# Miniprotein binders against q9h3h3, part 29

Target 1, 235 residues: q9h3h3
Amino acid sequence: EDGFTAEHLAAEAMAADMDPWLVFDARTTPATELDAWLAKYPPSQVTRYGDPGSPNSEPVGWIAVYGQGYSPNSGDVQGLQAAWEALQTSGRPITPGTLRQLAITHHVLSGKWLMHLAPGFKLDHAWAGIARAVVEGQLQVAKVSPRAKEGGRQVICVYTDDFTDRLGVLEADSAIRAAGIKCLLTYKPDVYTYLGIYRANRWHLCPTLYESRFQLGGSARGSRVLDRANNVELT

## First folded at step 21 (miniprotein)

Design hQ2
Fold by ESMFold2, fold request of step 22:
Structure hQ2 (fold): chain B 235 residues (1-235), chain A 80 residues (1-80)
Amino acid sequence: as target 1 above (235 residues)
Amino acid sequence: SETIEVTVTEETSPEEVAEEIVKALEEGAEKVRLTAYGREAIERAWEAIIIAAKRLGYRITVTIEREDGKTIYTISLEKE
């Protein structure tokens, strides 16, 4: 949405990152336990701050599933942030290309497909499908926000390990669609998040690289993926 | 021809490849296929595509494939 709304959502996401997470880690937990875990912690019922009737008594920032191949490496985030500060004082232009090069240089290459769903069966069903795809190895890692006090839509984030591997990003989109997801997806590289670059930023950068829209009988993967800033469709 | 082939390397100019893409599509080629190996070549190919998209002013479609460790970007104009 507008820059104020995006900035508010980003600030809440940062605060949630600091609170405890509920994690199913396929690297240490048998896959046969996944369905019971999903039933215990449906995202529409897990509350942000531990409401009395919820399955959690303590705050939860995120609900996450780590796949068997999950590699917990954010890259050189500190070096990225230092180089970003140097770039801003250098007088050199700040462009999507310079951000991409900073991300490559510092190996901060992860990115994520995002989807927003209202609390309820559709959210819980979508999350369960994504979580199974992660545990089965079609996706690497995903998280979903808990239910907020005021309600509203919740977000599922499905991570990819390299936003410059555009085929890999498309393969993740396909895996999400294969899990039965039909809503709008947007793709954002993590470099923008680590540098605090959101919509309506002073550099007029667009942190969303791609939109994916479900299409019956459309592209080979059943969706249309568009780079709106550059008016390029990826298939 | 129906498809124009371009090999992109770590030494290739994205601007020159973009010019090739635009020229081929404006002259009626159905597709332009870029083949790139390695991160630097792949990024140069993508940059060329972005430059070409800006110059054309019309939506293009990029089909992305991997074959034998090489990335293949196949570019075409989106029909109405």
Scores: ipSAE 0.780, ipTM 0.921, lowest interface PAE 0.6, mean pLDDT 89
Fold by OpenDDE base, look of step 21:
Structure hQ2 (fold): chain B 235 residues (1-235), chain A 80 residues (1-80)
Amino acid sequence: as target 1 above (235 residues)
Amino acid sequence: SETIEVTVTEETSPEEVAEEIVKALEEGAEKVRLTAYGREAIERAWEAIIIAAKRLGYRITVTIEREDGKTIYTISLEKE
């Protein structure tokens, strides 16, 4: 059940990437307009398919905020996928190191902190905090899923440019914590998404590299970041 | 508090550095500091940390700092 759910959620996320996005772009829009935009498009009210009475009349895949330093660079995703197919055909062992090397070779280095929140005030408040952090340059880019018809949890994704830059991953966690977010965070490289590597995959690869837990009175970061695969705490 | 310092280069063996980390911590060093310059050395240092963590069999804490183009890993035992 968990595997099918993970593949289904990934297929839904990929389909959502192809639908129109509601974007606040700080490169072209004054930061003073952010509060009005957040009030117009609260994630808990924006619906996936543009339901009657929602702020959106058309389907929305994602709600996103782009910071001043945001540059879309997806790398060579097609080359990555071809190399991955060739690797599977070769029968060579597949390890986290193999995926890291593929990602580096094809420049597919993006990753994201993920948080799952129920629709409502806590989600909208968390999103507003993240959106401000992006516009203020503490984060580069973030997106949130719209409300599904069946309800369920919405996801906020906060991106980093390089999942191999552990310090950059930790800095993004710190910025998320500074925005007042206290929930569990998980970090996933986009390469795992592009290669269809989900929970319970046949290679036993964990698609989550890091887990962040909020800590009161702890380090300057306000969280503990665990490398789950290696049992290393990052501070 | 004894801090052991190790410089990691692109030619440094991760296994050798891992042995130094393990030895230092087993001998009662409070911290091991790895300094690495450049992407390859940074990754070799991280690989050494992973190997060391596996050999120790318990959770370790790693602080990461960047200064003047170098990455510094400071390794310590997790205080229970």
Scores: ipSAE 0.696, ipTM 0.894, lowest interface PAE 0.5, mean pLDDT 90
Fold by OpenDDE base, fold request of step 22:
Structure hQ2 (fold): chain B 235 residues (1-235), chain A 80 residues (1-80)
Amino acid sequence: as target 1 above (235 residues)
Amino acid sequence: SETIEVTVTEETSPEEVAEEIVKALEEGAEKVRLTAYGREAIERAWEAIIIAAKRLGYRITVTIEREDGKTIYTISLEKE
């Protein structure tokens, strides 16, 4: 993805965060209602701007499912941004380790597994599997982008509370694989998003920490997780 | 097959631990096990792994376990 494409997608994602969300909250809604909600709001049919004949008449930024253990905590994003500006001004070397320390200091630790799927049955089926895993407590929270006018790929985001908890990142990958997802996954910390650090940035920072590839008959987890930047496989 | 054990603390140098990892694997250890308690030690252990991987120049495999409030990284060479 070209830096321009990554910045554009990030701006679209930030704009979508400000529009209304279609949410299934397992903390307040019985799990037995999930199937009816999924049937009412299939991601391939929910449109970004409430197009005629869509299940939604109003703009929708995201479709989301919250698990029983979900607690929204973004940390000190403002303090993080201020510290990042100060760091850039200092002329000190900026490394992935520097960003990790900033994230830890400001408690901005959330990250997400990302998958990109074309609109249609495969997307809706993947989302239903993820939504069930969230409601069953195997995952904390997930969201999916609505259908865009251009019919481009939709993204499913599956969150973890701490990108530095590598075991928790691996457990989330395992839960996604158990839900029947076989596509390529990429893991991105939210700190990179909050700091505007996208692909092809001037600091040569890779915002993708991990790649997960599905593997038949291999590891007990059904996938291989690779830190591609450091050439480390996590198992 | 010999497993080398290293305890990582908040005061441990990632570079020193990386040298121990590299040395152990070059000397024919099958595994290196890092044990770390607390966030800072866990991150120092991970930094050591990254440094070691870079020095070795080939892919390493890291198994991650959590037990009794500690994180355990078990490092092995990918068998071709």
Scores: ipSAE 0.790, ipTM 0.922, lowest interface PAE 0.4, mean pLDDT 90
Fold by ESMFold2, look of step 21:
Structure hQ2 (fold): chain B 235 residues (1-235), chain A 80 residues (1-80)
Amino acid sequence: as target 1 above (235 residues)
Amino acid sequence: SETIEVTVTEETSPEEVAEEIVKALEEGAEKVRLTAYGREAIERAWEAIIIAAKRLGYRITVTIEREDGKTIYTISLEKE
C-alpha cells in the first residue's frame, strides 16, 4: 500500500477543503498589506502539512485571495445532486445541455479558469499577479494549492460567477492575461466537479469547456479561446 | 458581403435557428447575428450555434457582445 488509490484521492480532496485556508480577504484587510502577505506565504513554500522550514506550522488546504466584491454562493448543491440521481434513473439522455440546465435550475453556476505550474519562481510570480488582480477588482476570487510533500505541479483556480455568461468568462481570461499569465488555461464549470464527472466519464461529457492560449501581437485580446468539443472560437 | 439578422426568443427553436445559420453561411453571408434577451433566449441562441457548428463541419468564430441588456452573438466562418 504505497501508492494512491481512488479512496485516498477523494479523502485528500475533502481534507484540503476542510483544513485551514490561508486567506487574504480584501473585504476586511487593507490592500497595502498584500505585498507583505505574498512575501510571507509564497505558494511554492507553503506546505500542505506544515513541513519543517516552511512558513506554516500547521496543515494548509488552500491559499486564497477574496476580492472586495466576493460573495460566496455555491448554490443548491444538495438539490443538484438529488436531481442528478433522479435524472440518471429517468431514462432521459444525459448531454452537455442537460447538465447546463441542471446547473441553471439549482443555481450552481460558478466555474473556474485553471493553470498548472511547477513549484518555484514562475508559480509564485503568477500567483502574485493573480492576487493583485483580485485585490484591484479585476477578478473576484482565486486560490492556489500548497506545495505537496512529494512535489508535483500546483494549481491556480480563478473563479467566475456564471459559466453560462460567456462574455464574463472571456473577461476573466482577459484579466488573467493582463496580469502577465502566458501559460495554457482551461475552464471547468463547478457543476461537473460537484457531480464527480471527470474526463473519460461514461457519458462522454467533456468537463473542460474552453482552452485559452496566449497570443502575442497586434490583437487587443492577447489570447485565443476555443471550445474544442464544439469547434468554436470565442472572441 | 451581407449580415443576416436573427432575433431569438424564449419560444424560438434552436434547431430552426441553426438551419438559418447554416443556410446563410453556405449561401455566402459574411456573418449571422443573433440577438437574445434573457437567460432562456440566450441559451437557445447558444444551442443553435452549437448545432450549426456541428452541421457545418468547419470552425466558426463567435463574437460575443452585450448591448442595452441584450446578448449579441455574431457568427462567421474561420478561413483556411
Scores: ipSAE 0.762, ipTM 0.916, lowest interface PAE 0.6, mean pLDDT 88
Fold by ESMFold2, fold request of step 22:
Structure hQ2 (fold): chain B 235 residues (1-235), chain A 80 residues (1-80)
Amino acid sequence: as target 1 above (235 residues)
Amino acid sequence: SETIEVTVTEETSPEEVAEEIVKALEEGAEKVRLTAYGREAIERAWEAIIIAAKRLGYRITVTIEREDGKTIYTISLEKE
């Protein structure tokens, strides 16, 4: 559970980020080309390292779609990481509040809704719906992992600009549901990712801020969203 | 139906607003509506909601909207 797994995951994350990405960029590519691109590169068939029979002959770290309004801004990640190390040696308490303040101070405000799906039609259909929502402007940026050698679930990440903007996060959830997504969604601020803070961490921090569950007929938004930290239902 | 309306600013006491929320809902108001502008006021309003939620046994539901640049929180009790 500890040690070996964390080191292995960190190495894989670095390699994936550095390998080529398959990108549909709506800022430079006409929307009419999206369907052909989706058909050529379904995430259940795109392999991490370019296996025989794959549509890709080279390694792929991520498959991504950038919307018309996408403007990259990671904030001061280096300053955030330095401040995090200083905080750990300071003896001051490490709490969700101090993490939030670090993120605000260094403008590392992005976050993402996550869904995990097995390879196959359901994954490819979900990704296609998300990709269309991005190109149509309801969402700004999304990515999906390629298929691993020995299978396992893949992840779709749908990004938002500012995890402290609760309404903006909820609007992204609504857009995901409008794309026909019915599975469980969880929301994680990028600050936790940049600091390497995962679910079973020694500080007992919970990187998941929100859970979204599909709900038919009971909500105009199509989901029931729980604020995990405060145990408050949002509708 | 009665809706109690409260404007929250960066000078507003979250504790006092939380007392207003709890009192209104326990006395039978259908909804409490908080209006806030700017990051600090929005967070003070949310802090008030958290305090009220604890006092109400986490039996509240919150709707968030934005109108004319302001954030509006609408709070109601969950149905028994």
Scores: ipSAE 0.523, ipTM 0.824, lowest interface PAE 1.8, mean pLDDT 87
Fold by OpenDDE base, fold request of step 22:
Structure hQ2 (fold): chain B 235 residues (1-235), chain A 80 residues (1-80)
Amino acid sequence: as target 1 above (235 residues)
Amino acid sequence: SETIEVTVTEETSPEEVAEEIVKALEEGAEKVRLTAYGREAIERAWEAIIIAAKRLGYRITVTIEREDGKTIYTISLEKE
């Protein structure tokens, strides 16, 4: 267990969201430049604070790729947070259904597939595959964390617009698998992040909705997607 | 192979649909197909699936299809 609590990793991710991003935007940059950009900024070499000898001299929060269809829509995060505080004060039972309803009501529907990889060739290769899938329009947007000083695992996040669109979540998993990624994936709605709901929370809410396991030759999707909380396999 | 078809609406009780799913599968239906139109019906159908899965106590498989604004959930037992 990498000694960082899920809370620490979330706090680091939120702090990184406030720092400058290295972005390849397919809406403004020709797809032919992607390979040169990937070679210039391999995630395993880009450092969080612009360490000497890194491709970046300044702090980088994330490395990101935006697809042609990318439109940032975060919804009403402030209204969501206020409703969440009111709900906690009410003493009403809090369930995964409650959070889904809050997310729908406030249009905070984004979610992401997450993969954790050690720094190195496998990470950079996985990122290159994801970045290509985004530029080719198979995925909307993805980001990868830069290398930390401590040499911990880096995270690739592949977003979907709506975590309640289970088919869209499955399509993104299929695109990730088609990009050659074979590691474990976990899907998390952003609503859990915005509400500070982490692992081992007092409400016993699991912030991971789905788990994807690579399967050779078994499914048309190249993976099995499991809702662990409900013991439902999605195909 | 018997496929049971259920249409889920905004007025449909997830608990009632869950009971139909459980009953159909226990009676030897190979599949249960839920058809839902619109967000509320789709979520009610999903809630029914979750309730049914909990009642069954074992893993179920759900295939998801989308056609003309409808979502179709096809529920089956995990084939060992």
Scores: ipSAE 0.792, ipTM 0.923, lowest interface PAE 0.4, mean pLDDT 90

Design hQ22
Fold by ESMFold2, look of step 21:
Structure hQ22 (fold): chain B 235 residues (1-235), chain A 80 residues (1-80)
Amino acid sequence: as target 1 above (235 residues)
Amino acid sequence: SETIEVTVTEETSPEEVAEEIVKALEEGAEKVRLTAYGREAIERAWEAIIIAAKRLGYRIVVTIEKEDGKTIYTISLEKE
């Protein structure tokens, strides 16, 4: 039953992917223009469908910042999806390891740290910090959802190139924390998104690999990163 | 204190490495260090860690480093 709400949110995410995006592309736009762009398009004010009083007059699916080193490569998503269908009919077990191998075989290796914040100053400030980290080269690419519903939380996604490069995933967490972000972060490989595998799925897979929690004192790192499903801490 | 070293290759059995990890930690080794070069070996090492974590039933800590192009997973039990 909670599967209906997750399925509905997945359909809305696909629609957002297909609508126009507001993009600051450091590969073609000088870094000195970033602050003006951020002030013009705060994510708490940019509306999903161009509501009255918003800075955008037309729908916006996502607000994104591309770093100078960003090289888009989603991998063989079509081949991944076909192999996934074949796996389901094969009778072979479907496990997190199976999904990882499928992602490796088809080069669908990207993943993302996610944070959820209510519209307002904290969201806009967090996004600005992330956007600056991307333009400065500490992060590669990030996006944030526009405002779709008053009081509803919005999501910032911070991408990494390879979810199996676990040191790289930890380095991205560190860069996010260095930007002043203290909220809970969760990490999800893109393979789960492309296969439509969300929290309430029939295979009982957990699409979230890691949680990162800000940790005051006691640790030079400043956060704790846990694989809760396997009870492993990564450092 | 004792650190047990294991080299993981593309032909290494993750189950056998997991048995080495569990045995070493249960016998009081402070750390188990897995060294892997290349994607297949690295993933076999990670699979071994997941198997070991399930068998131990306690939280383990994995420190991840790169040295000379190799990935090093250093495994210990959570302290305190």
Scores: ipSAE 0.779, ipTM 0.927, lowest interface PAE 0.6, mean pLDDT 88
Fold by ESMFold2, fold request of step 22:
Structure hQ22 (fold): chain B 235 residues (1-235), chain A 80 residues (1-80)
Amino acid sequence: as target 1 above (235 residues)
Amino acid sequence: SETIEVTVTEETSPEEVAEEIVKALEEGAEKVRLTAYGREAIERAWEAIIIAAKRLGYRIVVTIEKEDGKTIYTISLEKE
């Protein structure tokens, strides 16, 4: 239960939500300004707390890019949380199906592809590719964590608006791969985050629905996407 | 090659569709194709796929497409 760095990074990322974000908003900012913004704020150099020598003098919780079509909608999170508490006290079994139904009922449907990269050129290059895909309309919203003191792995989150729209989830994976990204991706619905359900949870729920692995060769979508819990490959 | 076609609606039993998937694939059908329109039908189709995957015990491959507003799940076995 101690060794899940991705879960730890996700928990730290949630703690960062309350600090200011650095945002490139394509809805209000011309696309021609993106390259300059990326050069000014590379995620490997933007520090969480505004360390000396950083491009930022104040704390930064997240660096984000909003696409032209971004329409924020978190759904009925409070109703979801209340229903979750009631379910826990009811004595009824808690299963992946009941979580999915809660998310549908309360319209908390967003989810995200996650990737973890060490700070440096590979991270900055991956972020730039994703940011361009968002501004060009192939993806809707993405964010990346700022640099931590020890230079541990940083996370890029690429959002989709409905985790039950499985073709849409696959299309987002394809857009990420088309941006040249070859690392492992994992997909997590936001419902698990809002309910505080992480790996090694009491109910043995798996918050990761899919893993995507870059696939060399063939004529596939450029990746192999697996639901490991159910032993299903999606294509 | 044989492809078994199943239409999934808001009234369809996921358990019965799962039985059809398992039977077809075990009897040698190359593919099973589920067509669903609307959120409820799409989720019933997905549930049927999950039930079938558990019963089969082998990895299945699901190709996902949209056609004329309908979601199509095409299911086959993968040799692994």
Scores: ipSAE 0.705, ipTM 0.897, lowest interface PAE 0.8, mean pLDDT 88
Fold by OpenDDE base, look of step 21:
Structure hQ22 (fold): chain B 235 residues (1-235), chain A 80 residues (1-80)
Amino acid sequence: as target 1 above (235 residues)
Amino acid sequence: SETIEVTVTEETSPEEVAEEIVKALEEGAEKVRLTAYGREAIERAWEAIIIAAKRLGYRIVVTIEKEDGKTIYTISLEKE
């Protein structure tokens, strides 16, 4: 288990959000250029700090693909954080329901399916499948982390607009499975990231709402999605 | 196969709906179908499902469908 605490991984992810991104924007770039862009910037070769011989000479935080329907809306993250500080000071009980209500109130509703893959062909192939699904309009937006110096696992993030829309979360899982991805997926709302709620937090909140496991020949979606907190399978 | 249908509104008690779900499944219904209109009713329906799942003590399967501005939750027991 890579000795990075969930907090270190989150701090690295936040620092990466501030560095330059390599973006394919389907709203401004023809879909016919996607294959050339994927060949130029394979995520297994793009390095976090622009190492010599990498496709990038400068630091890259993320490699991203934006679909035609993508609209960046982060909601009121500052208001959310202020309300969260006030809530902690109040001594009121903090539950998953409390976080959901904060997210709704401040319009911080985005969430993501996460997959962790070792650098190499399987990662680049998975990313190419996701990028195509985004450009084809089956998914709105996705990003992948660049290669780290230590050769750790890279993460692909596939976003949905509303973590409270369970059907939209399931549709994104289906699109990821249709792209040929068979690994374990975990779904996390962005509100948990913005509030610093990671694994082993003092409130015992699970930052992962759903897990998707690939299933052969079962559901029309090609996966089983489990709400772990409530022991409910979504199909 | 008996399907029990329940309409959930913004005034519906999640606890009452949960009792109906539990009762229906314990009485041998194959499926319980919740129909909800609007965000509040959809969330109340989901809360009822969570309460029911907790009371049953075993995993339940929920299918989600959207039709004509309504959300339909179809609840069944996990097939072994």
Scores: ipSAE 0.725, ipTM 0.911, lowest interface PAE 0.4, mean pLDDT 89
Fold by OpenDDE base, fold request of step 22:
Structure hQ22 (fold): chain B 235 residues (1-235), chain A 80 residues (1-80)
Amino acid sequence: as target 1 above (235 residues)
Amino acid sequence: SETIEVTVTEETSPEEVAEEIVKALEEGAEKVRLTAYGREAIERAWEAIIIAAKRLGYRIVVTIEKEDGKTIYTISLEKE
């Protein structure tokens, strides 16, 4: 829809992962400084390449907030990639179950809720709500993409430690909804990203496991979470 | 409203559990409760749910609870 292939967006995200990040780390920075940091670095104004008049003079890959309980553990990504290459060479059938087993075996279990928002007040307000939820301990870690030159949609990523912990995935959705976020959310395991498995891949694997739709007056979550591929609603 | 209870272990066949889920729901059970202990049993229970959902051809609702190192999946039909 936005003219960018899922592969192009992934290549841009990987390139952004290599550039400097603007980080608020709640483990080392008092929570009382969060509002000043959010005011200094609103995501709608932080530019990918440090454009003149932006809050950043240097390139920024991501803006991130780390919670008190955040521990970076990516698992054995190299072992995962090697096992994936061996599996492709074997000619064995590849299923979502195969990828889940590879992810478990190599401890590459992280996943993320994704939301796409246009630059502006709604994005900055959404990010501020997420950042507070991370600092307050309802969420572990989140990141937002800086403003691109083309003014395209920015993405907020809210991570969970284990995509196979379906209750933890649902609890993160609840915390995002409690932060006042009403847009569509999609959940993607990081294993699909590390293996280069995007939309329209040759294995017909769906890299989106869940979608969350906001619901007024519904369950305590304020949303419905659907496994669309399997036609299962999670509550 | 009858709740059918199934315990899932590391040796349990996902296909067999899926057959039990489908049978229970087709026979008019309101709920099927899967209890699984440990990662492998939890994943087998989830695979059974996916197989059952595919066999039924309509949406199912799954409630997830954790208690004392077990995961409980409670399966029901979507109430319109």
Scores: ipSAE 0.808, ipTM 0.935, lowest interface PAE 0.4, mean pLDDT 90
Fold by OpenDDE base, fold request of step 22:
Structure hQ22 (fold): chain B 235 residues (1-235), chain A 80 residues (1-80)
Amino acid sequence: as target 1 above (235 residues)
Amino acid sequence: SETIEVTVTEETSPEEVAEEIVKALEEGAEKVRLTAYGREAIERAWEAIIIAAKRLGYRIVVTIEKEDGKTIYTISLEKE
C-alpha cells in the first residue's frame, strides 16, 4: 500500500471534498445518459489535478453519482465535535457505544462501504456497476476518487443513511454484490472521520465496523458480513 | 429446536438480556430472538448481543429483520 498513513488518506479525502466534483445526478439527468457519462469520465482516467490528456482539464476531488432519493444530510457535525471535545476533557471512558450515542444525538449517522481498487478496467467496471445501481435506486449515493499522480489505489465509497440501521447496511452490501463487485468491502461510519478517529487511535476504537467478503453459493446476499471486533456475523 | 423470545425495551438492561442470551444458548437453545421497538431498544438489543458474544467467546450469527416498526434480531451459533 502506498506508505500513506490513515490520517494522510483522511486529510487527502477531506481536501478532495473541497475541490470540484464530477457528478451524475439522476434527479436532473435522464438515466439514459449514464453510459455516455461513464464513458466520458472513467475513474481510471480522470486525474486529481486535471493532467494533460485526461478527460478533465480542471482539478476533480471526486466523481459521484446521486440517486433519485438522495438528500444530503450531514447532521450537526459542529455539535458532535463540541460534545466529543467535552467528553475527552471529562476523562470518561470512551466506547463504541459512546460514539453511537454521540452520533444519534447529533444526527451524524451516515456511513459508507469502501472498496479499494487499482486504476484500470476493474475499477471502471466496478464503478459502472455501482453507478447503475445508484441510478436504478438500489443505492442512494456513491463516489469514487480520481486517479492520483502516484497511481495508487482508488476508493469507491457507497453511502448509507444510518450506520445504526444494520439492515440498511446489509442491503447496501447486497446491492453492491448484485452489481458484480467481488472484492473486500469495509464499512465505516462518517462520525469516526468527523472526530478524527483513525486506525490505531488512543481509545482503541476500530473505525471499521463491518467487513464484507464475497462468497460463492453462500446466503442470498452473496457475501459474509462480519463485525470482526465483536465476533458477530450479520446475515 | 427451541427458540427463546426476548422483548427489549428502552428500560431493558443490555447486561440482563446478554445473560439471557448466553444462558439460552448454553442450555441448548437453537435460537434467541430479540424484538425491539424504537431506536433505543434496538441499540440496547444490539449491545446485549455484543456483550453475549464476548461472554461466549465464539462467533455468533445474527439475522436482522424489520417488521411493523420493530427490529428482530435472531441469534444463533455458527453452524459447522
Scores: ipSAE 0.805, ipTM 0.934, lowest interface PAE 0.4, mean pLDDT 90
Fold by ESMFold2, fold request of step 22:
Structure hQ22 (fold): chain B 235 residues (1-235), chain A 80 residues (1-80)
Amino acid sequence: as target 1 above (235 residues)
Amino acid sequence: SETIEVTVTEETSPEEVAEEIVKALEEGAEKVRLTAYGREAIERAWEAIIIAAKRLGYRIVVTIEKEDGKTIYTISLEKE
């Protein structure tokens, strides 16, 4: 069922988080080295476990780029998790507003735009564009999954530091579109991930706040950003 | 062109602001502008928008901007 599938995928994501990452860190690495790094580690060729013929000899959980202004700040994740347990036993309603308030209280405010692409040129090109935007300062931090043995779509995650800063979330969408990305994007606050709340959860919460769809022509911002649960367009 | 202005503070009821938004838009106002300073006021303004959207039953458009440390949410109906 959907809940079982979501739990299996969450376990795989947690394992990837714990394995080594391939990181280009603009805070300590000259920007002139980025192109060579991208050519050495295209996400369509970097394998999860270091398969023969891969550029990597060891497992790779994620490929990431940290921007010059990146300041790691996960917030009080342990306090968040404890408060979540207390909320569940309290009898109080569990709603999107309650989750937002927990995230604010514990300063677990990061979120991410997600895009899914098949392995190949389009994925590698999209990642390169995102990575350059991060190093140039239009975005703060991004990661992309390596190629799995089974194949399938890979994910690029582009982070923002505060999902309640809705203008900042929109600005990140614009920077992604400026990098030439035309596929569907979805936005998810990290609070849902840290609490293990995925699409088919028992509380019927929707972890996806926004969808961004590329929009050609006119004077539009280049995409249409929708909160489908509440039927609100953001601009 | 009619724009209804509402200032949202830490003491403001999101439900009352949502009622103002719905009333203004149903009476033909083109836009409602919410101005909020500080995190609590900003989140109350957002909550009011969500309540209003549910009451209206059709899509609204929210334009978001910042001026001098204030957050401005400008709300209008989607053009058909």
Scores: ipSAE 0.741, ipTM 0.910, lowest interface PAE 0.7, mean pLDDT 88

